# VHH binders against Uncharacterized protein MJ0448, part 4

Target 1, 256 residues: Uncharacterized protein MJ0448, of Methanocaldococcus jannaschii (q57890)
Amino acid sequence: MIKILVDNTAYKKFFAQHGFSALIEINNKRILFDAGQNSITLRENLRLFNEKEGFDYIVLSHGHYDHCDGLKYVIENDLINGKVIAHKDAFLDKYAGNRYIGIDEEIKEYLLKKADLEIIEEPYKIDKDIIVSGYVPREYEYEMEEFQCIKDGKRVKDEVNDDMFLIAKGILITGCSHSGIINVVEYGKKLSEIKGVLGGFHLVGVSDNYLNRIVDYFKSQDFWIMPMHCTGFKALTKLSQLNNFVYGHVGKIIGI

## First folded at step 4 (VHH; framework vhh_7pa5_2)

Design g7 (from e4 with S59T)
Fold by ESMFold2-Fast, scan of step 4:
Parts: sequence; C-alpha cells; structure tokens
Structure g7 (fold): chain B 256 residues (1-256), chain A 120 residues (1-120)
Amino acid sequence: as target 1 above (256 residues)
Amino acid sequence: QVQLVESGGGMVQPGGSLRLSCAASGFTFSDYAMSWVRRAPGKGPEWVSTISYSGGSTTYADSVKGRFTISRDNAKNTLYLQMNSLKPEDTALYYCARDEIYFESGFDYWGQGTQVTVSS
C-alpha cells in the first residue's frame, strides 16, 4: 500500500504543509519516500496513521529541504532500519536566489557520516516490484526553475541532477519533478509499465504554452494521475478536467 | 490492451431514467471488481458504485443509494448502471473503471466517459 504522509493539502484530521512524503509498504518492506519539511508534521501524520515502526529504506527524491528536513524526526527516534538511497548531488548546498533551500546541515552530516547511505545514479532495484530511477535523462524540452548550488567551491547553476522517482507495482511516485514531468514519465515507461503517476509535477510558474503541452500530454495517456505538492493551483484546475485525474491529499491510501 | 467503452448517456428531465453500459475488452472481465465514477463540471471524480467480480456484492455512494443499480454480465463482458429518479445534481461525465484492491476511489483503467445531463 501507499500512504500519503505529507502534501500541501490534507484530509480532515491530518496536517498539511508545503512538502512531500509517502510511505510504501510492499512485500514486508517499509519504504519512506521523502519526509516533508519538518519533524512536527511528519511525526503527527505518522501518529494519525498509527505508524510506529521504522523504515527498511529511505529514498530521497532530491536534496531540497521540503522533502528532507522531516528526517530529523526519523533520525532522532532511531527509525532508520536499513539503507538511505540518494543521488550524490542531493548533498550539495542549494539556493534559490539568496535563500538556502538544501538539506539541513545536521541532517546532511548524519546521512553522510552515520547512515547506511547508498549513492546511486543508475536504476536501483529494491525488489522485484520496487525500483528507484536514478538520474532522469532530460530528453524532452521542459521549463526549469532557476536554482544554484555550490560545486567545487563555486556557485553555479543547479540542474537538479539529483531528481529521482520510485516505481512501486506500476505506480510512479515523484517528489517534485525538477527534471520535467514528461521526462520523468517517459523514463519511467522504459523501466516499468505505468498504471498511475503521483506526486509533485512542478508546474507552478510555468508558461501557458508549456502548461497546455503538459495537459495535452496527460490527456493522451492510459494511466491515472494524482498531481500534488508543487503542481500549483493553475495547473491543478486544468489537469482536474482530465478523465484520468484523481484528487490527492495527506491521508490518501492506494492499494497495490 | 485494456479498453473500456461507455455508452447510454444523454439528456433527461428530473425524475427520468437512463441506463449506462460499459463494454470491456483486453482482460479477463470476470476477475475484476468494476466501478462507476462520475465527474461533475468543475469538480473532481466522485465514486458512485462498485460491483464484485461475481456480481454477488454491490456498494453505493449515499447520494445514489436506492436510485441507482449496478449490474454486470460476465458472459458479455459488460457493466451496467441503471439510473432512476435522476436529479440535476446527477449531471456529470460517467466513467467505467476497473478496481484496485484497498483503493476505495482508485482505479487502474478508466473509459472515455459518457455524458449525463439532467435539466431542470
């Protein structure tokens, strides 16, 4: 099953926050995909789901604070029972203008020095039903947000090469799709049959031409979509008109 | 390849009736629970009804209970929705959907939909 733990919208008793996190439970494995923005929201939503057990895997979609900083709760309560899977660039210092948007320094230090960290760039198979993408090729034109990072002591453009997704029994889970949602889905199709796509589509602030292209792209697909988190209000209103749209929120459970 | 094709929609007056059909192909129809889901203008999908793989169990949304009847013919690979005592609030695009277990409003395949308009 997949349980949505953190999203910008929440159902009834659950807490909403800018960020993303999902729990995947398949084949007696518990996988935490992202952790949201802070300890309090992740802690309370896990409690409301009656989830007290640790995680066999933690997968980081990319190295932004709104996906990683909830890990402080996981670390402080010793809930990491196995591997943390991430791209190496997730650990760079990351910026949006003059604002630091990377992983909290104490969390970063723990992951690099004390966790069982598996750095990947190629697809990584957790088991027969679960695969982490690794690096997503940018084969289709997309609109990217302007970010910067520190690489070899210099402030340079951040292509967000650390952006990754996970597929669990044909359901593609993306954090924020900084590599372009079409690139995410097309690469996903090369790794598995896709039955559904959920997570952040990162369509906030994009041009009308690009947004219309995304709407037309999804209109032609033979799978359901559940756009969440950073998709944005304008994009959600257009995507909600599609036959294959599903409404997503904290508290949502998907059987697989 | 999985295909679901809906038909039977149209325009009807309040209090009227319509019967929707869904022709399924590309999978073993009798192995799956099937559902009807609707989408009203400007709103997200709303689950309407589900029928078990054998037809022995049915469930309905409270908004349609007593007015709608879901049924299936496994020999013909066809799903039906009999809609009685229609209200303006029932105006929506109606989809045939194949169920996933433990996902109450989630489906792995949907049809193109058939439009039902109940004019006041």
Scores: ipSAE 0.000, ipTM 0.090, lowest interface PAE 22.3, mean pLDDT 84

Design g8 (from e4 with T50A S59Y)
Fold by ESMFold2-Fast, scan of step 4:
Structure g8 (fold): chain B 256 residues (1-256), chain A 120 residues (1-120)
Amino acid sequence: as target 1 above (256 residues)
Amino acid sequence: QVQLVESGGGMVQPGGSLRLSCAASGFTFSDYAMSWVRRAPGKGPEWVSAISYSGGSTYYADSVKGRFTISRDNAKNTLYLQMNSLKPEDTALYYCARDEIYFESGFDYWGQGTQVTVSS
């Protein structure tokens, strides 16, 4: 079972504009994939799903605050029962212009010093049906948003090498696809047969030529897609015309 | 308190039409995207259609595309679903949902539902 716990709502000012969280329950394992932007949103949505139990795994899609800072709720309520899986670059100080967009410092310190942290770069198999991608190769041209990070005391371009996805029984779950959604899906196909793709496609602000290429790419696939609203309104209006489109939102439940 | 009240369901023959309505109260209707979700006997919920807060964008499940039309009247706090060319497979309880939160248990922000039965 996959439950969508956090999705960005363009019209709701009380929630982050960009954020994601999903709960995956299969093979007697509970996996929290991302945690959204804040404790309040994650806490309330877990309560509405009547989800009171802790998590055997926490997987961070990448190190941006709108995917990680909801972990404050998880940490403060002692809900981490096992491993936290992340790429090492998730813990860099990250910026969009002058704005800090990385993981909250107190959360970062807890994960690095107190959590059972598993740093990966290669595919990590949780079990026979669940795999975390590791680093996503950039084999296909894509349009990247401009970010910066601190490496060795210097502010440099952030290529978001920490971007990862998870596949559960053929369903690919991505946070924001900063590595390019075509790269995400094509790498996913090398790891598993893909039956569905959901999460953030990161198509906000892309050119019309690139967006049309993405639309044409998905038209040719035999799997369903559920791009969440962090995909951007313009992209959602075009993708919603596809026969394999599924509307995603907080509260959506998908059988596996 | 958020309240959603669906109406307009009934029994129709295959190929028939029905128009569902959802009256919303307890929140600023024009600030929220709205959806129609249905539940057939013995099956889980299936999303049917959604409309943006302004009505400028509409979305449809493949199973209903070209047959159903979602619309809204923000002045009247009302959501609509025009259902044409109905099929036996469309038989279900239809729920109005505020898109912000889907409550699988209790359906706190979902309405009571309106039954649509398509049979000959």
Scores: ipSAE 0.000, ipTM 0.139, lowest interface PAE 16.1, mean pLDDT 83

Design g9 (from e4 with T50S S59T)
Fold by ESMFold2-Fast, scan of step 4:
Structure g9 (fold): chain B 256 residues (1-256), chain A 120 residues (1-120)
Amino acid sequence: as target 1 above (256 residues)
Amino acid sequence: QVQLVESGGGMVQPGGSLRLSCAASGFTFSDYAMSWVRRAPGKGPEWVSSISYSGGSTTYADSVKGRFTISRDNAKNTLYLQMNSLKPEDTALYYCARDEIYFESGFDYWGQGTQVTVSS
């Protein structure tokens, strides 16, 4: 099963937060995909799901604070039972203008020095039914938010090469799709048959032309979609008109 | 009003087969993903299988994969579950449900259920 632990919207008892996190339980493995923005939201939502056990794998979709900084709770409570899987660029200092948007320094230091860290760039198979994408090729035109990072002591454009997704039994889980949601889905199709796509689609602030292209793309697909987090209200309004749309929020559970 | 009416349950011996049907009315059936959910005596609801709005994508719980097949006929507003190689642990009340679990423990709509009993 998949449980949505952190999203910008939440149902009743759960806490909403700008961020994303999902728990995947399959084949006697517990996988934490992202951890949200801070300890308190992840802690409370895990309690409300009655989730007390640690994680066999932690997968970082990319190195932004709203996906990683909830790991402080996981680290402080010794809930990491196995590997942390990430792209090397997840650990760069990342910025939006003058604002630091990368992983918290203490979390970053723990992951690099203390955790069982598996750095990947190619697809990584956790299980016969579970694969982490590695680097997502940018084959289709997309609109990207402007970010910077520090590489070799220099501030350069951040293409967010660390953007990764996970597929569990045909369900594709993406953090924020900074590589372009069409690129995410098309690469996912090369790795597995896709039955559903959920997570952040990164359509907040995109042009109307690009958004209409995305809507037309998904209208032609034979799988359900559950856009969340960074998808944004305007995009959600248009995507919600599709027959394959599912509304996602904290508290949602999907059987697999 | 939304109605989901299950049928096809019954008693069968281990290794046997049953085909469940769910007749949907009161909504545009082809706009919704559908699921089968079961409840065994003294246990909570367990998701069994789901099918996309078009029927092109299906998912199955590990416990039933390879034995059960979900399908739908949108022209007849009907959902099906073909159950093969039935085991005693498949004994449960089987519900037709609209959408997967929408909230932590909830379903949008489900029927009254049809009883499947696997015993000798």
Scores: ipSAE 0.000, ipTM 0.126, lowest interface PAE 17.2, mean pLDDT 86

